VH-VL binders against 7-cyano-7-deazaguanine synthase (queC). Designs and how they scored, part 3

Target 1, 227 residues: 7-cyano-7-deazaguanine synthase (queC), of Persephonella marina (c0qst3)
Amino acid sequence: MKQSSSIIILVSGGMDSAALLWLAKKEFDKVYAVSFDYGQKHRVELDFAKKLTEEAGVEEHFIAEVPHLKGIKGSALTDRSVEIPSEEYPEGPPVTTVPMRNLNFLSIAASFADIYEIENIGIGVHSVDSPYPDCRAEFVSAAEAAINASSVMVAKKKNRITVYTPFLGMTKTDVLRIGLELGVPYEKTYSCYRGTIPPCGECATCRQRIEAFRSVGLEDPWFKKER

## First folded at step 7 (VH-VL)

Design s_e (from n1 with heavy chain S28K D107E)
Fold by ESMFold2, look of step 7:
Structure s_e (fold): chain C 227 residues (1-227), chain A 122 residues (1-122), chain B 111 residues (1-111)
Amino acid sequence: as target 1 above (227 residues)
Amino acid sequence: QVELVQSGAEVKKPGESLKISCKGSGYKFTSYWIGWVRQAPGKGLEWMGIIYPDDSDTRYSPSFQGQVTISADKSISTAYLQWSSLKASDTAMYYCARHRGYSWETEAFDIWGQGTLVTVSS
Amino acid sequence: DIALTQPASVSGSPGQSITISCTGTSSDVGTYWYVSWYQQHPGKAPKLMIYEVSKRPSGVSNRFSGSKSGNTASLTISGLQAEDEADYYCSSYTSISTHVVFGGGTKLTVL
């Protein structure tokens, strides 16, 4: 008779989604995962997402395609003619911005939530270090409202879908500390936007990751040995 | 019933061209890398290269770069291995194989074709 | 380029455990190495037995296990059976020239 809590987690294979996944495994009875293939250059992240969800032991891991984002011109993540930058992020959204990425992702995750009657949708956004508009609290609040207004489950059961964002207001270092305490296997996470093996070590996300490990007195598992 | 079905055995002379095929069925062909592996008679396996059919992203072993052409026609779920001028040393069994992951670097070949025997003799 | 070195042959009696080694020649391969193992019976296509060093695909007996230490991977077959007699190949990615290599192969004979 007792209702179990359940959540669907957006898992990219990166550090933040990994920390969220491990946190969710401790906080929820049933954990589902969804990852997105939108034609990104760094598709290897999906293989790392699978490694993470297998180790965490999720109920199911969905791979959802987003074909209308495939081949978007002008984004370094999907347009092969646009080079991924080696420098630190400038002010404002960088060339790696994919239009409306998290809005697309949350709406698709909400469809899974509606079908499988999952009352929580988890996304590992944190606003302190992010240049992307769709990683901010203002976006999350608006998306949650739209999801609840659109949900057949909510309309019928008079319940609520919660967009679970425990890392808002945190830095990448804060999230890393949480993940380390939770036992996240960071050697199974992947951050590089260039999609290389090993990671390039030069793109902004690689540098942020390396610095986060350094700030807690550790070395990034990918870069412990130098050539 | 995921499978890869390759074209039949070939007997050729040196200098002739050849294109062999590998047709995938039972899965979404465009979502997986397809690789080609050579096995000379009585010898081991050699990785030749790989293609992602959706966008034709193609990678070659240094040993085979410029020696063969790997291509795909996603409209008929088929990958190809092609020689412009065969040599006697090209006599081998050629396998196509599907990679289980979204990247070819971190995963393995989970499904193999039955092989195409290519014999090049004068 | 990169070589994966395997013994040319190994043998064992039914019921024993046997180990086949696969040693890489590059420190880059050893650091980020994802190792797979393939079984090939005569006249047949290879079959994936182990991926990601130690994982078994569905339908592969748990008598097959994989491990890695440094730049050496190992395939272990416990409870050796007659049908295990085959050629075994390891395979790994290398960042040098960005390609995949196979080991030279090991012929397993069940005595």
Scores: ipSAE 0.302, ipTM 0.734, lowest interface PAE 4.8, mean pLDDT 86
Fold by ESMFold2 at other seeds, look of step 8:
Structure s_e (fold): chain C 227 residues (1-227), chain A 122 residues (1-122), chain B 111 residues (1-111)
Amino acid sequence: as target 1 above (227 residues)
Amino acid sequence: QVELVQSGAEVKKPGESLKISCKGSGYKFTSYWIGWVRQAPGKGLEWMGIIYPDDSDTRYSPSFQGQVTISADKSISTAYLQWSSLKASDTAMYYCARHRGYSWETEAFDIWGQGTLVTVSS
Amino acid sequence: DIALTQPASVSGSPGQSITISCTGTSSDVGTYWYVSWYQQHPGKAPKLMIYEVSKRPSGVSNRFSGSKSGNTASLTISGLQAEDEADYYCSSYTSISTHVVFGGGTKLTVL
């Protein structure tokens, strides 16, 4: 029996956020979700996020629009003139980096947490495979501190908001294995940064996903043929 | 009440220009794709194209690319379908419809306008 | 070439179940084939009856159900009623042509 507790999960429609959502449904009494429309080329991910939260049975699924991120030049995810790369990333942040993306997202999720008096904010970051600086433990710690310093709920109730990051220190394969055990419907998840149907299979996130399934002896459900 | 209200019927001659409208109400207009569908007399439905009013991202069926212009004015929650030079073969009922999802590829038209009959004859 | 094929007409008596098929070519079907169904009464705009193969919007009777198998989607209407008499269209995104396609339509006659 878990204690009375609540969490808001950042849900992108991808594998990691799906695994986190299913884990959170097991670990918390009330599960909320928030997804973000920031002008990403792969906007279809939001439809998959909705499919996942409907199946999981969340209390509410918020869609937050982040228009100031729309059209930021130089990011392959928001600038239509910048091509989504098919090569694996070198050292340092890739061209698909949207400036301060997770900082923006966590601050918005924290606003929902204050309004709904939610004690936990979940994000499916894992540090082993990610090239993005806003997926690292150092970032999570700093964001949690800033959120607690800013929270009206924390100031009034003298409680704490926890940024719940159960996958930190794990590989994509580790997270996939957890999600499989939890019964995540991976056919309802979407990872492609190009936003195509079917997924392109070529971008870094598609390759990472395909390799994770291969490493556990499975094929990606997206490429499994119906009879 | 969510609805799409289209402009009234039009009777035009070949070669004339025309712009018909589709006004959305009861929902956040900029958050949904708006599509245009043609139905020629006695025929089925044809997808013409679609627009995301927030950023004017517009996609056309190959059959209609270069034949019409789809546009939107998000300040008045209105989408448009426009011809620079009408042909007799443009005689049809034209519907606007809202897509229920964030992507036009994976979702369906959940709300339809009442239709605008366009008649092009000499 | 890229087409969703429906029978031109189908008929049934009140109380019966009927099924309308929608068959795509191999280029129109694939993983996550997202089929929707629309009902259109004469002189009226189409109405969404089924989306995502089998989901019903709010306000659509549970007498309407959808399914797919291979390259064929099906709309089933159970407990047929006079008001069901209409044209029915399937629709789907086609990944190769990168646009939406409607089937040719099926006229349902309630006898």
Scores: ipSAE 0.129, ipTM 0.694, lowest interface PAE 6.3, mean pLDDT 85

## First folded at step 8 (VH-VL; from s_e with light chain Y32W W33D)

Design u4
Fold by ESMFold2 at other seeds, look of step 9:
Structure u4 (fold): chain C 227 residues (1-227), chain A 122 residues (1-122), chain B 111 residues (1-111)
Amino acid sequence: as target 1 above (227 residues)
Amino acid sequence: QVELVQSGAEVKKPGESLKISCKGSGYKFTSYWIGWVRQAPGKGLEWMGIIYPDDSDTRYSPSFQGQVTISADKSISTAYLQWSSLKASDTAMYYCARHRGYSWETEAFDIWGQGTLVTVSS
Amino acid sequence: DIALTQPASVSGSPGQSITISCTGTSSDVGTWDYVSWYQQHPGKAPKLMIYEVSKRPSGVSNRFSGSKSGNTASLTISGLQAEDEADYYCSSYTSISTHVVFGGGTKLTVL
């Protein structure tokens, strides 16, 4: 039996966080999850996140509210007056950017890690060319440093908190292959930024997901179940 | 204690307007979809439509679109169902109900109001 | 508005198992696992018994179970008791016109 180890995973209900969750269940003894209600239009993702964490069998799944993000205008994800684009991502941060989303999320997850004395915080970021600044390796490194400098657990135990990012440097397709090998139930994941059932198939995230499945010779469970 | 409390029974004449209410308590009212369900005397349940009180996102059954208005006042944790001109065929019991999750499509009604009997007769 | 098809009535004796069917189409029950069952006693509001085809909310007896095959969902009540006498409704999300539909209801009589 390996030494007891634990991780708290940021779970959105999407493909990448599902793959991370299944990987973490294989790699760690105790897996916790946290999901965030920040006023996103696609709130249905939280129901999918709950279904995934129940299937995976996590120790506990926290839903943390981030109400100050709910009132911020100008993001297509939180502002009803801003439409979700059907276009591919432009260069730089898209209109779907929620200001400092992952910084907020990692700091909240770090508070749980301090309280529960969890040494690992998992986030499913991938690709160094992500259109979101808070999904890049530079951000992860800076956030990890800030967390360790701030942690009461680290100060007392002289240990370290690791921000676990096993998918950095990978493509969407690479992450999908890993999840398929791990047995991720992709029919129980949700990616659509519009929050529709079925997913819209038109937003950038839906298109990226569909392309990832095609690139491995599969159909997305949400699309093309009928000929 | 989580509950939905509806306004009292109504007796109206055809052509009159009516607005009935459903007040939620014991939970975060703005975080859950509230739906309205009709049950005509001796008949089954009919889904009328739904509202997300935080932003008033509203969806209607095809059978009720344009026939009723669903609204909410989140400041007093209350959802409403209203008619501009009642018909005798609107005589029914009307229930409000809360969906148990973050979406109305994937989640069932887990909390129901006691019902409001609306009688429309000349 | 497309109603799901349920038998008008079902009866059974105490201790028996009974099954109530709910038949839809590929636009609702056949595709979506968002099927629910509600129990309604006379003069009372409906009560959720089963959601997501087969899941029970807290406080619902394990005598109630749900399943689905093709376009038909089923509610099974084992160990039938007098208190089970009620009307039962299924419901499902439908992608046609994007709404929720109920079945016509089934009156369960315990003999």
Scores: ipSAE 0.303, ipTM 0.734, lowest interface PAE 4.8, mean pLDDT 87
Fold by ESMFold2, look of step 8:
Structure u4 (fold): chain C 227 residues (1-227), chain A 122 residues (1-122), chain B 111 residues (1-111)
Amino acid sequence: as target 1 above (227 residues)
Amino acid sequence: QVELVQSGAEVKKPGESLKISCKGSGYKFTSYWIGWVRQAPGKGLEWMGIIYPDDSDTRYSPSFQGQVTISADKSISTAYLQWSSLKASDTAMYYCARHRGYSWETEAFDIWGQGTLVTVSS
Amino acid sequence: DIALTQPASVSGSPGQSITISCTGTSSDVGTWDYVSWYQQHPGKAPKLMIYEVSKRPSGVSNRFSGSKSGNTASLTISGLQAEDEADYYCSSYTSISTHVVFGGGTKLTVL
């Protein structure tokens, strides 16, 4: 039998969070999920996140609103006046950067962990060279320390909260292989930053997803020939 | 508890303008798409379009693009359907309805207004 | 406009099971699981009975079920009751011109 343990997973509806969710269902007794509505243009991802958590059979799926991020100017993800680019990302932070996104998300997830006495917080970060500072090991370590210093549960019960990052140091292809072995239903995941149905196939996230499937000799479920 | 309450029946002449309303209550109005559906006398349902009140993102059926204006005032939790110049063929029942998806494609209309009958005749 | 095809009418006796079809194309019913069914009594607003092909909203009897195969979605009503007499409409997202379409409607008569 599995150890009696619990985790809350940040689920965006994308490939990486889906792989993490399926992995967590294998490794933990109780799996909770949290998704965030921060005014992203691709809000349809939340519909896909709900489908994933229903299929995985999580204990509860929280949808947390983050209204102060809604309409943040200068980000292609939240500012309607800024186009989602079709080209490769520039040298600096991409125009799709939402300031401190994962710090906001981990802080809110930690609040749920504290009140529900959940020992683990899972996030699907997987690149040490990510253009996003809040996807790196240094950030994860700092966030975990801050969470443990802030937690009432830790203070009272002398337990620890672990930020679970099993994909850190992996490529997107590595994570996809893991998810395929776990049986992740990738047709129920959504990656497009433009939020279109079908996915646009042109934004950086769509291209990365298509390439990941191609690198393992498969077609992306969204871009297969119709039957 | 969750309700959509529409404005009353209208009798108009061709060429007149009209704006009908749909007020949502009992839920967070800005978190849901609101759509409009036409039903001509003795006929079926026709999807006209949909709006996300928080940012006014609006989508129209090809049949209604340029024929009506869908809008919302989130400060009073109200969506609108508007004609600049009514035609006799606009005589129909008009429903507003709440859509539960985070995008307008993915789920369905779960709450409907009572309907507004618009009659356009000389 | 690409409309979904429904039979104009269907009838059944109390206690029987009936099925209403909704046929589209690969641009709508065949590809997307965004099919819904609505019940409408005379003079009343439509009521959602089924969404996402087969899901039932809270408060809708389990006598109502939905499915699809290929380009055809189906609404099945078991244990037919007099109050089931109404018009029934299917609906689907379509990627052609990117909107939602309704079927023409089916009048269910309970004999």
Scores: ipSAE 0.311, ipTM 0.746, lowest interface PAE 5.1, mean pLDDT 87

